# Miniprotein binders against q56419, part 114

Target 1, 326 residues: q56419
Amino acid sequence: MEGRTLEEVQEEVFKRHGVLVPKKELEDLAKALEEAGLLLTEKVEARLKEEEEKLKRERPMRLAGLSYPEGEREARAFLEAFRASYPGEGEEARVLLMPHLEPSRVPEVYGAALAALEKTPPPERIYLVGVAHRPLKEKAAALPVPFQTPFGPALPDLPALQALDALLPFELFNTPLAFREEHSLELPLFFLKGRFPEARVLPLLVARRSPELGEALKVVLRDFPGLLVLAVDLSHVGPRFGDTPLTRTLAEEARRRDLGFLERLAEGEPEAALAFLGANPTRIDGVEVVASLLPLLRERKGKVLAHRLDLEAPTLSAVGAGTLVL
Key: E = the ipSAE of ESMFold2; O = the ipSAE of OpenDDE; V2 = 0.75 times the mean of E and O plus 0.25 times the DockQ between their complexes.

## First folded at step 11 (miniprotein)

Design u22 (at its last look DockQ between E and O 0.40; V2 from the best seeds 0.00; counts 0 for: pae E 11.0 > 1.5)
Fold by OpenDDE base, look of step 11:
Order: structure tokens, then C-alpha cells, then sequence
Structure u22 (fold): chain B 326 residues (1-326), chain A 107 residues (1-107)
């Protein structure tokens, strides 16, 4: 617990246990909730086991009809509308940083990603690195199964995934249940699959910084070239995240940190980007992902295409989102 | 029983949606979670299980809190607390009290 805010712990407990834990007794409550068993621990476990078995075959859509259309025709129209929301032109990307926030909240940021993809030759494979919002058994994980999309299944690149696993000091194929509802993969994948229907995908999650992952990926990318996508959000500020309601000062600080982070990445200085955030008081989501991928981000220059700090008015909270090409 | 099974199914799914909605930032998902919790609540009432009822009420309170509907959140949190105190359900008492404290900060 050294260095984590009480709010971060609450969020973690909520993420892990699906229960809001009060600030003062979080540890005891987490234990108590674990001990008390979610009223349904045995049945939950049985269901989770069943879901885990299903995930051995495929990852179904979870957000179809909620965040994006389920039907292919409607999904294509959705893509076009999002692209239209960004008035600019994209640039060719070898590395794409894009959000995983609810698309409707930051349409132009996703539009910017689509603009970049328009200028990007179709890759053979996409390394899609998301943020684990649920705990992983290891620092990072992969799910080597087809991910369903309205455009058909995104097929895994098994050879590349196996090559990556072989280079890691831990089992890459861990915690399949963490992928079941992980929006940080599903939402970006919708856009990626829509633009590159033939690309294979390596769906990766990062829970904690793993320098080993970046080093391994650097090697794998030599034999298995592809597009690297960092699906990350930026600042999380306001009451939902433990702050006071959004003020001009808080918003300015969030924007400063978001843009300062992205700009340093755009200059090919990922270490400087991380250092700039320090203790990360505005809770930039993508820190662990960037920290894991340093070898792949160094000395790559690019451009920030879009940024938005999106206000959730009912909670007076805001989330930052950005699109960066390298 | 079939009702208990249905309750459990609804409750689990609702929590999954609640979590997903919270993380993704999609309020529609939270609304769906609320609907499932409401159905679960009706089952808990019919079966006469105060622990399940209190747990669902507390869950509803959280869902409304995440939506920014603090009035409904307070309503459900208070009801959860009431039942939990009457029946000695300590973990719900604690949860509801904490949520009410958070709601006091937002109100």
C-alpha cells in the first residue's frame, strides 16, 4: 500500500471484488468481503469456471449493442461517423496510442485513430496492448483465442504469441477471466478490425509494469512485424476517482499532465514522459503500459493527433483521452 | 431453488455490468445493471431473504451513485442499512454506512 491513495485502493478492491470498500477499513473489508464470501462465492466460482472454459475457444463481444452496434452494416456506419468526427488527416503509424474509454464520450479521439489507420498500410498483425482493470496473476497476460467483433472474429497470431511467451520469464497465457469483460481491448479492437479485417491480433493486457514484456516484444517484432497499439486512457479526475468535483484548476492540471505525457512520447522520450508524471496524481491510466513498452517507444518521433478531457457531468468527474502516432 | 438460482444469476450479471459500466464510463451499462438488480431485489423480497435483499439494495445504491443519482443512491443505501441493522448483517452495514458518508460529501 506504499504510495497508493485510499481511492486507488478502493478502486482496486472494487475492481477485484466488485464491491465498494470504504476508505478507512479497506484492508479489513477486503478481507472481510473475501471471507464473508460474496454471498454467492461458490456459485460465482462455478460460473467463473464455466466462463473460463468458454474463453478457451473464443472471447465473445461484451459491449455489442451497448458501446457499438452489433450488426456489421451498422458497425460500418458507426466507424464512418467516428472518422467524420475528426476533421483532420492522420499520419502513418508504426505505434498507435489510442483510448479505450466509451467511444461516445470522445468520438473525435477515436476519429483521429481512424485517420491514422487510413494512412497506415494494412499490417499482418496488430499487437494490441490494453490495461488490465482486473487483477492478473502475472504482470502481463495474453488470450490466444478469437475475439468476436461485428466484422467477424479477430484471429490470434498464435506463432507470434508463442514466440512472445517463450521469451518471457512468466507464463503469458494467464488469467483468461481478466479478458472476459476487458473493454480496453474490446473497444479499440472494434475500430482496428473494422479497418484491418485481415490482420491477426495479439491481445495483451498489462497490470503492472513489465520491462520484460517490452524487451521480448522488441525481439518478436523482428520476426513478426506489425502495428503496435497502446489502448490507454489518460487522466482520471473528480469524485469518481477520489478528487473533489472538477474545477478549472483540476482540469488544467489534468490537461497539462495528459499533453505533457503525450508530447514527450511524441518526441521519442518515453522515460521523460514517465518522469514528468512523477507520482501520477491525476491517475493517467496508461503509465504501466508505457513503462512496459519503453524499448519500443524510445527514439520514435511522432505526433499527437487529438486530445480531450471529457466531463462526466452527473459525477463532475473527467477522463482524459488522446491519440498519438509514432 | 429455481428462484435462488435466478437471483444469483441476476446478481452476478448485474455486478459484472456495474463494474464494466464503471470502468468503461458507459452509463447505459450502469442502467442495465440497475434493471437486473431491481429484478433480483424482487426475488429477494419474494423469497424472504433479508441478507440478499440488503445486499441488492446496497448494490443499487452504488449503481445509482456511479450514475451520479445521489438521491436514489441515498434512498437505497438507507434502506440497505435499515435491513442490515435489523438483521445484524455487518458487511452490508459497513458498506451502506460508508456509501452514505461518501454521499454526504457529494450532497
Amino acid sequence: as target 1 above (326 residues)
Amino acid sequence: TEEERRFEELFIEAWELLFLGYQSGNPEILRQAIELFKEALEIAKRTGDPEREAAVLASLALAYYELGDYEEARKYAREALRIAEEKGIEYVIWYAEELLRELEREG
Scores: ipSAE 0.364, ipTM 0.722, lowest interface PAE 1.6, mean pLDDT 88
Fold by ESMFold2, look of step 11:
Structure u22 (fold): chain B 326 residues (1-326), chain A 107 residues (1-107)
Amino acid sequence: as target 1 above (326 residues)
Amino acid sequence: TEEERRFEELFIEAWELLFLGYQSGNPEILRQAIELFKEALEIAKRTGDPEREAAVLASLALAYYELGDYEEARKYAREALRIAEEKGIEYVIWYAEELLRELEREG
């Protein structure tokens, strides 16, 4: 049989990736269906442009009432409950790695981050570096606007953001719509703003590794000291992610990859951490962020405070989350 | 109009929630997306817009599929396909047929 029809290719892709393995291909299908509204009328295109203009002024909460409480009092109690879920003591962080996975799935991992923040002097600003789940026009982006939280707006550090933009070979403020639904910033920010209500924020996304970002941030951090936060998840394994069903062997491999990665970062050896992952067979989410930030991670020794490989029994899949202080 | 603006806001917000639920693995977020899609569906029916109705039905089918409710997913996919075939809405036909083929394997 010579060649395959478009329908045959589409059927195979949907079957392999859409039924049991929600991966990039399923994300592309979901995005195409979302764009059905864009294919309906020019009115939807105008609405997205309007939403983009709104995002140039502020970034509203998307997950209040879903992942964390809307009200400030309830949000404070929620944050304290997460701290209580991690019985250990933290350690002062100059760099903090924490997850962006749904908080209720890994409460002690977020609790460990709060324990670290408890030991960390309040910073003037937080460099919050997440993973872009929507395409960016460049390798990295920022959105220099207030991000709303139950604890009040997280204000942007405009001078530091402008200094960063000036050092990059591309315009940093390039893709506002990519921030609209980006949970890798919103979920960690809830915890960070709750603990450091006075800190300004540099909300950053990485789509593809950018050595220039790390070099620029090293310069900016000297003039604008603050807390660097890598808001990343770890392994993604199982049928949701293109693997066979989760087995004890696959779960053990994912845990080994997660911990080996974190431990090498904790030794101040980020290049070794990346090399340990090789082709990244368990799809650790943080690779592009770590690869971008090498100059900020080298020779910084620290400690892994928590790790969980979060099992999703209905999908026979798992996602890893960890807390690392440097 | 106000009805058109409301539909577009609901549809876009529902898709954003579907995407977040899909990415985070949180079924509560998926259920919220479904609620917004159902509200958008009522508007599409009230305004007599078959393309919007078919698109929302296909979106509901995908949301239920991701939630693991294959019976509801099949129901909405078949209704989306019926309207899309009647009105010649090719992109909805494609997605509804692909989803139905997968749902036949899920029984």
Scores: ipSAE 0.005, ipTM 0.246, lowest interface PAE 11.0, mean pLDDT 84
ESMFold2 (binder alone), look of step 11: mean pLDDT 87; pTM 0.879

Design u23 (at its last look DockQ between E and O 0.44; V2 from the best seeds 0.00; counts 0 for: pae E 14.2 > 1.5)
Fold by ESMFold2, look of step 11:
Structure u23 (fold): chain B 326 residues (1-326), chain A 107 residues (1-107)
Amino acid sequence: as target 1 above (326 residues)
Amino acid sequence: TEEEERFEDLFLEAWELLFLGYQSGNPEILRQAIELFKEALEIAKRTGDPEREAAVLASLALAYYELGDKEEARKYAREALRIAEEKGIEYVIWYAEELLKELERLG
């Protein structure tokens, strides 16, 4: 595995349950899962090495036919339908915050992002910063290969990626497997590539806050200008995330936390946005990305274009999504 | 064999989808994981491998729990437990029992 045992991977799968289970019972569960994993370890390692080698050449579409159409013509019509779901005007973005939640769940939020992109001059490159859902060997990672889309390959900006790697105290190209199924890059990229077909991409993941990443990106953006995209979701509330079932009160709190966070970012006050969340009681997943990128967000004012708290009735849970231009 | 290799590929892929679906809060990814686990389950049944069958059933129980479908989660956990107790597969017994306790606590 990526410097982690199958046990460590299984522990992350049970992250939600750790809050609801006494420590001893969690340790016993992890031990049982470790024993199950030993029978597959050799084959899992071989398969993971094969997948890792493939990812050193390209990152294929994983969600085509599931979250968006596979064919280019259908994909273009899909993109236009999403734009139509947001009847408002966008604003030019130097920084764009957009979701990575399933697009059909929050069509107007993605539509707002498209509206912003309409007002944005085509950039040479896009710094696409998502949230790692698989463990990384370091605080952040990149994958310097083409990402396939229905609109053709999104080509990496290799000079900018190398410049970024050179400025970091850790190897940037450190966890290819984390990109294999990473929807926080793939879903936003569909929309970005559809609007900016000529832009190169820096596909970045953050696992844990890295002040070093933000400082390095500030330097790289000076020499390699482009669009900065924070591909993050907001509140995560309900049993899937360690809470009681969703109630009106919990939903109202999640909305308040989402909007308060976005509004403070829109005022150019990212530290205040993070402080507003405190212990992050509604588990906004954008906090690690924002905390990493402080130098790029300070004093940059803008506007919240859209927000939705997406209710998941079968899970009695909700996830927030928003569109912010700075 | 070819079917045993296919099982292991499906099982790994399904677990990675389950992890991603849990972290993203995206139920469609969780449903994809469930589809792959069900395919793996059919292979385990065809090949007559009780340990693989019990492990997939326990994994399905977790996937349905993550999706919020308590009824399906209980059904798969109980079936995993039945097979694991019959065959003495201790890690599945413990896992299924803990999941069933969690499902009872939440109603």
Scores: ipSAE 0.000, ipTM 0.178, lowest interface PAE 14.2, mean pLDDT 84
Fold by OpenDDE base, look of step 11:
Structure u23 (fold): chain B 326 residues (1-326), chain A 107 residues (1-107)
Amino acid sequence: as target 1 above (326 residues)
Amino acid sequence: TEEEERFEDLFLEAWELLFLGYQSGNPEILRQAIELFKEALEIAKRTGDPEREAAVLASLALAYYELGDKEEARKYAREALRIAEEKGIEYVIWYAEELLKELERLG
């Protein structure tokens, strides 16, 4: 590798794509192992193909028993506990920005999302827009199949998905394997399905900013109204993301950027929010999603309900999370 | 062979968990990845495949690094490096050296 540190590559990729990309170390080793035939054997390829075929029918839970309970009763108790972690009241949401970070790291932020959902009339459908942490063939993708949850399957809104596909200049239904383990959809969906069991879902991933997506969704929302959910994290700082260990200065900068971003969104100024981040030196995860959804965020005023910069002590790194209602 | 197939399954699943744990920020997922890597390591040792062994050791080093356990990360990186040097596995040599440098930088 041309002399760049792992940190530099991660930073570059994150800055470029606004998506949390695995550490260069992780990517480099994975690539090397793949090239050596240790990760991608013919058998593995066959298995992946089979899994891809299965994803044409349903998306199973991946994080059940890991990030949330598998059983319905326990899952309901989980929801209640998270709601209880946020002492405030929510507001009605037409657009909800919420995290996709491990729930146990930012319980009150998820609690704030639940509080907002309590004040939100049950939508017919939820447009759930996550971040693609794996490469997509196109700028964005959808998986038009049931997503399993402890509360039963989240069923896709096929008519709305088809309408969206028809308006996009690329095939929306691409890269099904990218959805297999995508936590940016699965974790928020747990909370959403728990609160709105009858809502259909449009599970969407954004890899790169797609203005076309926002414009298309704006049209689709006219005929297929629903709740828009942006499942995004905020700043990623510290050694795990290419920085020095978390300092007061670094934490303050991360918070400043997170809150500055959220506040401008709350004012209905998404372009200003993006401009405020500039080169995005603290690696806010949700940039590409927001950039894709500008038409839907403009002139919508709302409120920041919660924010946390959560320290991962073993790595002296931190991730920002927030809940915003519009 | 059945053991080779088992190794491949474990190694792939462990890497999937490694990615998932890294991305989601859930350390428990990383711990599960480590367990699967350890099982894969035992298979590699039994089958006498030094490349697989070195690869798993490097993977373990990375997993522990992501978990924030620098001591175990160094341990496995050194072992990966040792085997890789003995057998001429260049990509593992490179990776283990880079990881060790990073671990030294972090203290």
Scores: ipSAE 0.555, ipTM 0.816, lowest interface PAE 1.0, mean pLDDT 91
ESMFold2 (binder alone), look of step 11: mean pLDDT 87; pTM 0.877

Design u24 (at its last look DockQ between E and O 0.08; V2 from the best seeds 0.00; counts 0 for: pae E 11.7 > 1.5, placed apart)
Fold by ESMFold2, look of step 11:
Structure u24 (fold): chain B 326 residues (1-326), chain A 107 residues (1-107)
Amino acid sequence: as target 1 above (326 residues)
Amino acid sequence: TEEERRFEELFIEAWELLFLGYQSGNPEILRQAIELFKEALEIAKRTGDPEREAAVLASLALAYYELGDKEEARKYAREALRIAEEKGIEYVIWYAELLLRKLERLG
């Protein structure tokens, strides 16, 4: 598909029609377009290489001024407003499930996460596991660089990341460009860094379920204890996701599936949570992350603190978000 | 005809400027290329030559892409593709599809 030249197109035309490009002038035009096409490919590849090299040093903010304030003072006020959106108390978490949906859509769900963090002793490190929205070269990936936030850089835990990489049957540091715009890490990290400014981070993405990742993380967490965060969204229903228009029945089903999934996780039964979803007809976003992390979720009881199925009225669609502590 | 020779002169000169603008990184040279391509486009429309029209539209799409104007690049690439598919102009189809794929991958 990619890298096809004008010469290849000309040859195909000749094979199909038995006629060379009809005139010398058209052949010269085709050669000029071919040269421009090759330059376009090389220029794009060089730019992507340059961006990849920059990402090997740091990951800059992409959503400042869009999803959260860029300035530190405003960002701290933003955190306090979100905490106030959840009037309840949290509980201590060894594992926290929280969303990566746009924060303004589900303020009380992020507020519940902040309430849980209030009850959680500051960890030395946070294992932040998001969902890859761009392809990875492997089932999972990490980016061992500082992630910029309005609260300063979230520094990577390099010893823990290296230990994890050593236990996996694939290279963990495999797809820097996939992190460039990955909101499933950036949005939760804003809240986590704001509450735990001294914690180091293991920024992890899952593209496809990896039992190897869960087993390796179980070993690494014994030697490098910390907070495990599953940064995942729940149901995705409605026309934006390929369904009929969102009806009350579809919305009620999505809520029941979200809550049934979360409740089974809260009972320490992650296999039962996955089985409850079956073919995942409401497209819960967290399935691949949970399936990867089974050894870390088994027999760990906890509580669902918040849930919201947020309606997108213009698209007649909805996305679920929840907060679970284990 | 005189208009056909004028088209060829504009098209070739615009491509030379496009190359120079790309090599130098100079957006003013790219804009000069765009102006010549637009003049060539008007001639192709007046003469009713769909191959020339599609080729100029694809060339404009590339010029805007190099200038960093993704919206204009996509607009011209789609129009080039529409004409080229209707008239079976395979080398323009290939080029327009390449540009559109690159534009989609970058966002």
Scores: ipSAE 0.000, ipTM 0.304, lowest interface PAE 11.7, mean pLDDT 85
Fold by OpenDDE base, look of step 11:
Structure u24 (fold): chain B 326 residues (1-326), chain A 107 residues (1-107)
Amino acid sequence: as target 1 above (326 residues)
Amino acid sequence: TEEERRFEELFIEAWELLFLGYQSGNPEILRQAIELFKEALEIAKRTGDPEREAAVLASLALAYYELGDKEEARKYAREALRIAEEKGIEYVIWYAELLLRKLERLG
């Protein structure tokens, strides 16, 4: 490993594995294993290079057969079942905030997203902004290649991506390996592609708040109109995330923060939403995404369609998820 | 060797799944990681590499811990610790002890 610090390797492994806030236990062992040369070898590096080269052509499904069906017929039935899990009606969305958590954990929240999509005219393109759970070389990144789905490939909007890149002070097309297993794009994309099979996609990841991204997107959206999708989760509380086991008090605080965040977004006050979270003690996932997209969220009024704080019983931890339309 | 290559492949893939399962919140992915770790463990045993064996055992302990299976997590952490102590693998000793302490606190 000529010239890379252990920290860089760790960062790379974390980048590769999409861990935004690695649990200390995961991080500690991963780091130790990397230092021992067990997780990052020359062979691994070679493999990663090969995978990076493949990502220049397409992004294969990673979660097919795990989180959603691989086959198209089964995938359609999956969509229908999720839609059925939400008893309400949706609203037309110009901006859709939806989760990227394992779908089976929050089916009605994804169902609410589908309900919103039913009321949304088919967009020419979808700006899909996810959370980089792996480190990026820049604050944000895009992967300008087809993303495989059970419904066929989601094709990139290259002209719009190029226009966006031209307006950013950094190279947008960076860190392709960060996209390889990024579920924050893949899971929402399943639902989006299933509903809008002809829409082009701009798959974007945010690692750190980038006001430049929001400003650039605001300009790009004028020439390249489309649906903006924020694929973000909400609070992460409990032992998996460094807290004590979930208590009523902790759950109430998580819900308060989640709903307070979403409600302020629904009122068209994204700055107020961020301010409301403060230091973000319940670890709302979508903070950096929202902070990056402020120009696109301001003064847009909408509605919270669904929210759930989902308990993972084996770990006594919980993750918040919500669906918001603007 | 081919076995060493296979071990590395399995071990890395298992860790990828471990991270993915942790991040996505899908326990099935963690279960898949565990299966790959178990296969890697068998290779490490056959090749007689105690460091690799201890590393896999520690990884299994962590995977089960993330899955919420405290009993299996303790089992593998103890085994990791045992081998690591016998062979002087300090980083595994440290981690296994750390994990065991955490498991004790969780009940």
Scores: ipSAE 0.539, ipTM 0.847, lowest interface PAE 1.0, mean pLDDT 90
ESMFold2 (binder alone), look of step 11: mean pLDDT 86; pTM 0.864

Design u3 (at its last look DockQ between E and O 0.64; V2 from the best seeds 0.00; counts 0 for: pae E 3.6 > 1.5)
Fold by OpenDDE base, look of step 11:
Structure u3 (fold): chain B 326 residues (1-326), chain A 107 residues (1-107)
Amino acid sequence: as target 1 above (326 residues)
Amino acid sequence: TEEERRFEELFIEAWELLFLGYQSGNPEILRQAIELFKEALEIAKRTGDPEREAAVLASLALAYYELGDKEEARKYAREALRIAEEKGIEYVIWYAERLLFELERLG
């Protein structure tokens, strides 16, 4: 394969298809298939163009019937069950950090988020900041269209989105295809929309740390107040992520890093949280999001409500998830 | 042809699901990807396209690997490798060999 690293191919596949090629192997195969024309670039491109055109109008549910119920009645029961999975009480959140992992893997962590939302007055708008698992044209992006949920569409706050765009040195409304299947927005949004049906949403993705985003949002929040939600996962360890099978030592390290990260955020020290991770050897997912939102996280005191390192037994891998209120 | 179009549609969708399943951590999505790959495989067999067949087999191997089914992953990787070696499909050879190596490493 002339000159392109598997990482570059992964990035390209991500860029084109908005899909994180998780493993080097997946990336390698995807690239190889693309290079072989089996992932027919032209047909894929045509399909992608069609999908992009659709995304100008709305973002349909991708995970309905897979990760959560499609029907409203069943969806409400789903919410209640997840809330019930967390035995504690929540606290009022101005900033909520919650996971975007498959809900069934960490129900109590989502339950903790719901508990926090119960103590939170209904916001006019929700700034939902997810992780771009697909490459973005810019460091961050937004999709200013309704997102479908079982509870009805989550409507965008266009004035606030426009205000944000105006303050950024890049076009905010970029890479719409990155939103098509982005679970880091869709899964949290299910819970958020279920709890706050009337709230408008600013669906944001971060691919790379953007200090500009945090500064811009700080300004926008003055005129457009709302709930800030960081939809991020924590450590990713084990064979799926390039490690050996999960050991006690590896799990302890993952937990240490997850909790150390969250605790420092809870103390209002986001820079310290980032510094604590260093090179991020356990691959905490939310680093770029937190790094982008430093101005909004500084000096805010809060509480870690839940944490779990969830084992995926078939792959002997684990993913960390947490819920933090500020 | 219509069959080629259908193959491509299935193959692309299956890969999208494979990625989504991997990223989200939802094994059901991976299972859906597998079903689409299996349908694509049948088309490739009917059309007599060994490259497409080998590619799908390799993809299935990966999907099963991500699902944690090492036995099926090995099965499909070996079949992918066999066809790829017979037809000189180098990129599938490389991938299948690598996947088999990883499967052996992981036990």
Scores: ipSAE 0.284, ipTM 0.662, lowest interface PAE 1.9, mean pLDDT 88
Fold by ESMFold2, look of step 11:
Structure u3 (fold): chain B 326 residues (1-326), chain A 107 residues (1-107)
Amino acid sequence: as target 1 above (326 residues)
Amino acid sequence: TEEERRFEELFIEAWELLFLGYQSGNPEILRQAIELFKEALEIAKRTGDPEREAAVLASLALAYYELGDKEEARKYAREALRIAEEKGIEYVIWYAERLLFELERLG
């Protein structure tokens, strides 16, 4: 069961993603508190067990009232404001790359995603692929329950999820607790459910690159067509991520890496996009997702609709976000 | 006791919010974690538990550090250090001193 310490969880997230380092100040205190018995108690175990049982029924909103409005009317107005933040027109997407960064930080990037959805025929289902910020027992996972949104529950596509599980060399439904606070699914889902209220969802997380996932999804998508969404962020630079304070030079490098990555994906060249990043010195989030999904990205040409490298002034750090249609 | 159970619940929840705020980059979530830590601090003071008090103060210093509020981070780190030195809580001494060093490095 989940008897792991906070420190073990954070170290596994770092190892699984390879791009986000645990901040030493966070890691050091969490480890010290664990050793003192203040973070690993029978009460932590009992609480986690209770939460796991709830997640067998549904995944509740975690960010309502924090990142988006809880009420449906206010949430609808929120969506419209985001669409208005991007004055351009979208393009039809069979694959959409969009961020999971706090929406108010990159409103036009989410607006561009909404513009693309306007041009996209309503899909029967959405393959929503996020980045696991908590450890998974396997390379990837899903949670086959309704995800609550202000627009009603996003229902799982159980037949498609079962077909996917059957094709993988590991159990797909392996780590329910990893979904409890996973904003890489919740934030994009708000926008997707608001625009496609009838679509079912395959809520997927990637911890480590899985070629098996991409091959299995290619097969499942032929029998269960739908919209593929890569819910990923781009560069992470600055002291929050282990760098010196953000400089113009570091920001320019991060932007160059973000755009070069997106543009190569837009040319249908996902291997070239990964090769362009090399050791990933600006910590582009989503590398493991792209590496998993190569069979679905090859030779799909498209367009970068938006990009922002967003400054976190108090932390002297920045995070990149983009919208790509293929 | 009931107060000790409440402290443990608050402290765990505050740490979960701290983690979420750090990962998402959302300062409002970090501020919510801080409010829970402050409630836990009051319990630790009422129950006369200096290790819990020092641990919460160190956690508050970290939360403000992640928020980018260096002034508040120094304030809570110094208070944590004061209690930890008086009571011999070595891991808090070590952590608070290191956090204060890092805060000086960043200006």
Scores: ipSAE 0.195, ipTM 0.776, lowest interface PAE 3.6, mean pLDDT 87
ESMFold2 (binder alone), look of step 11: mean pLDDT 87; pTM 0.873

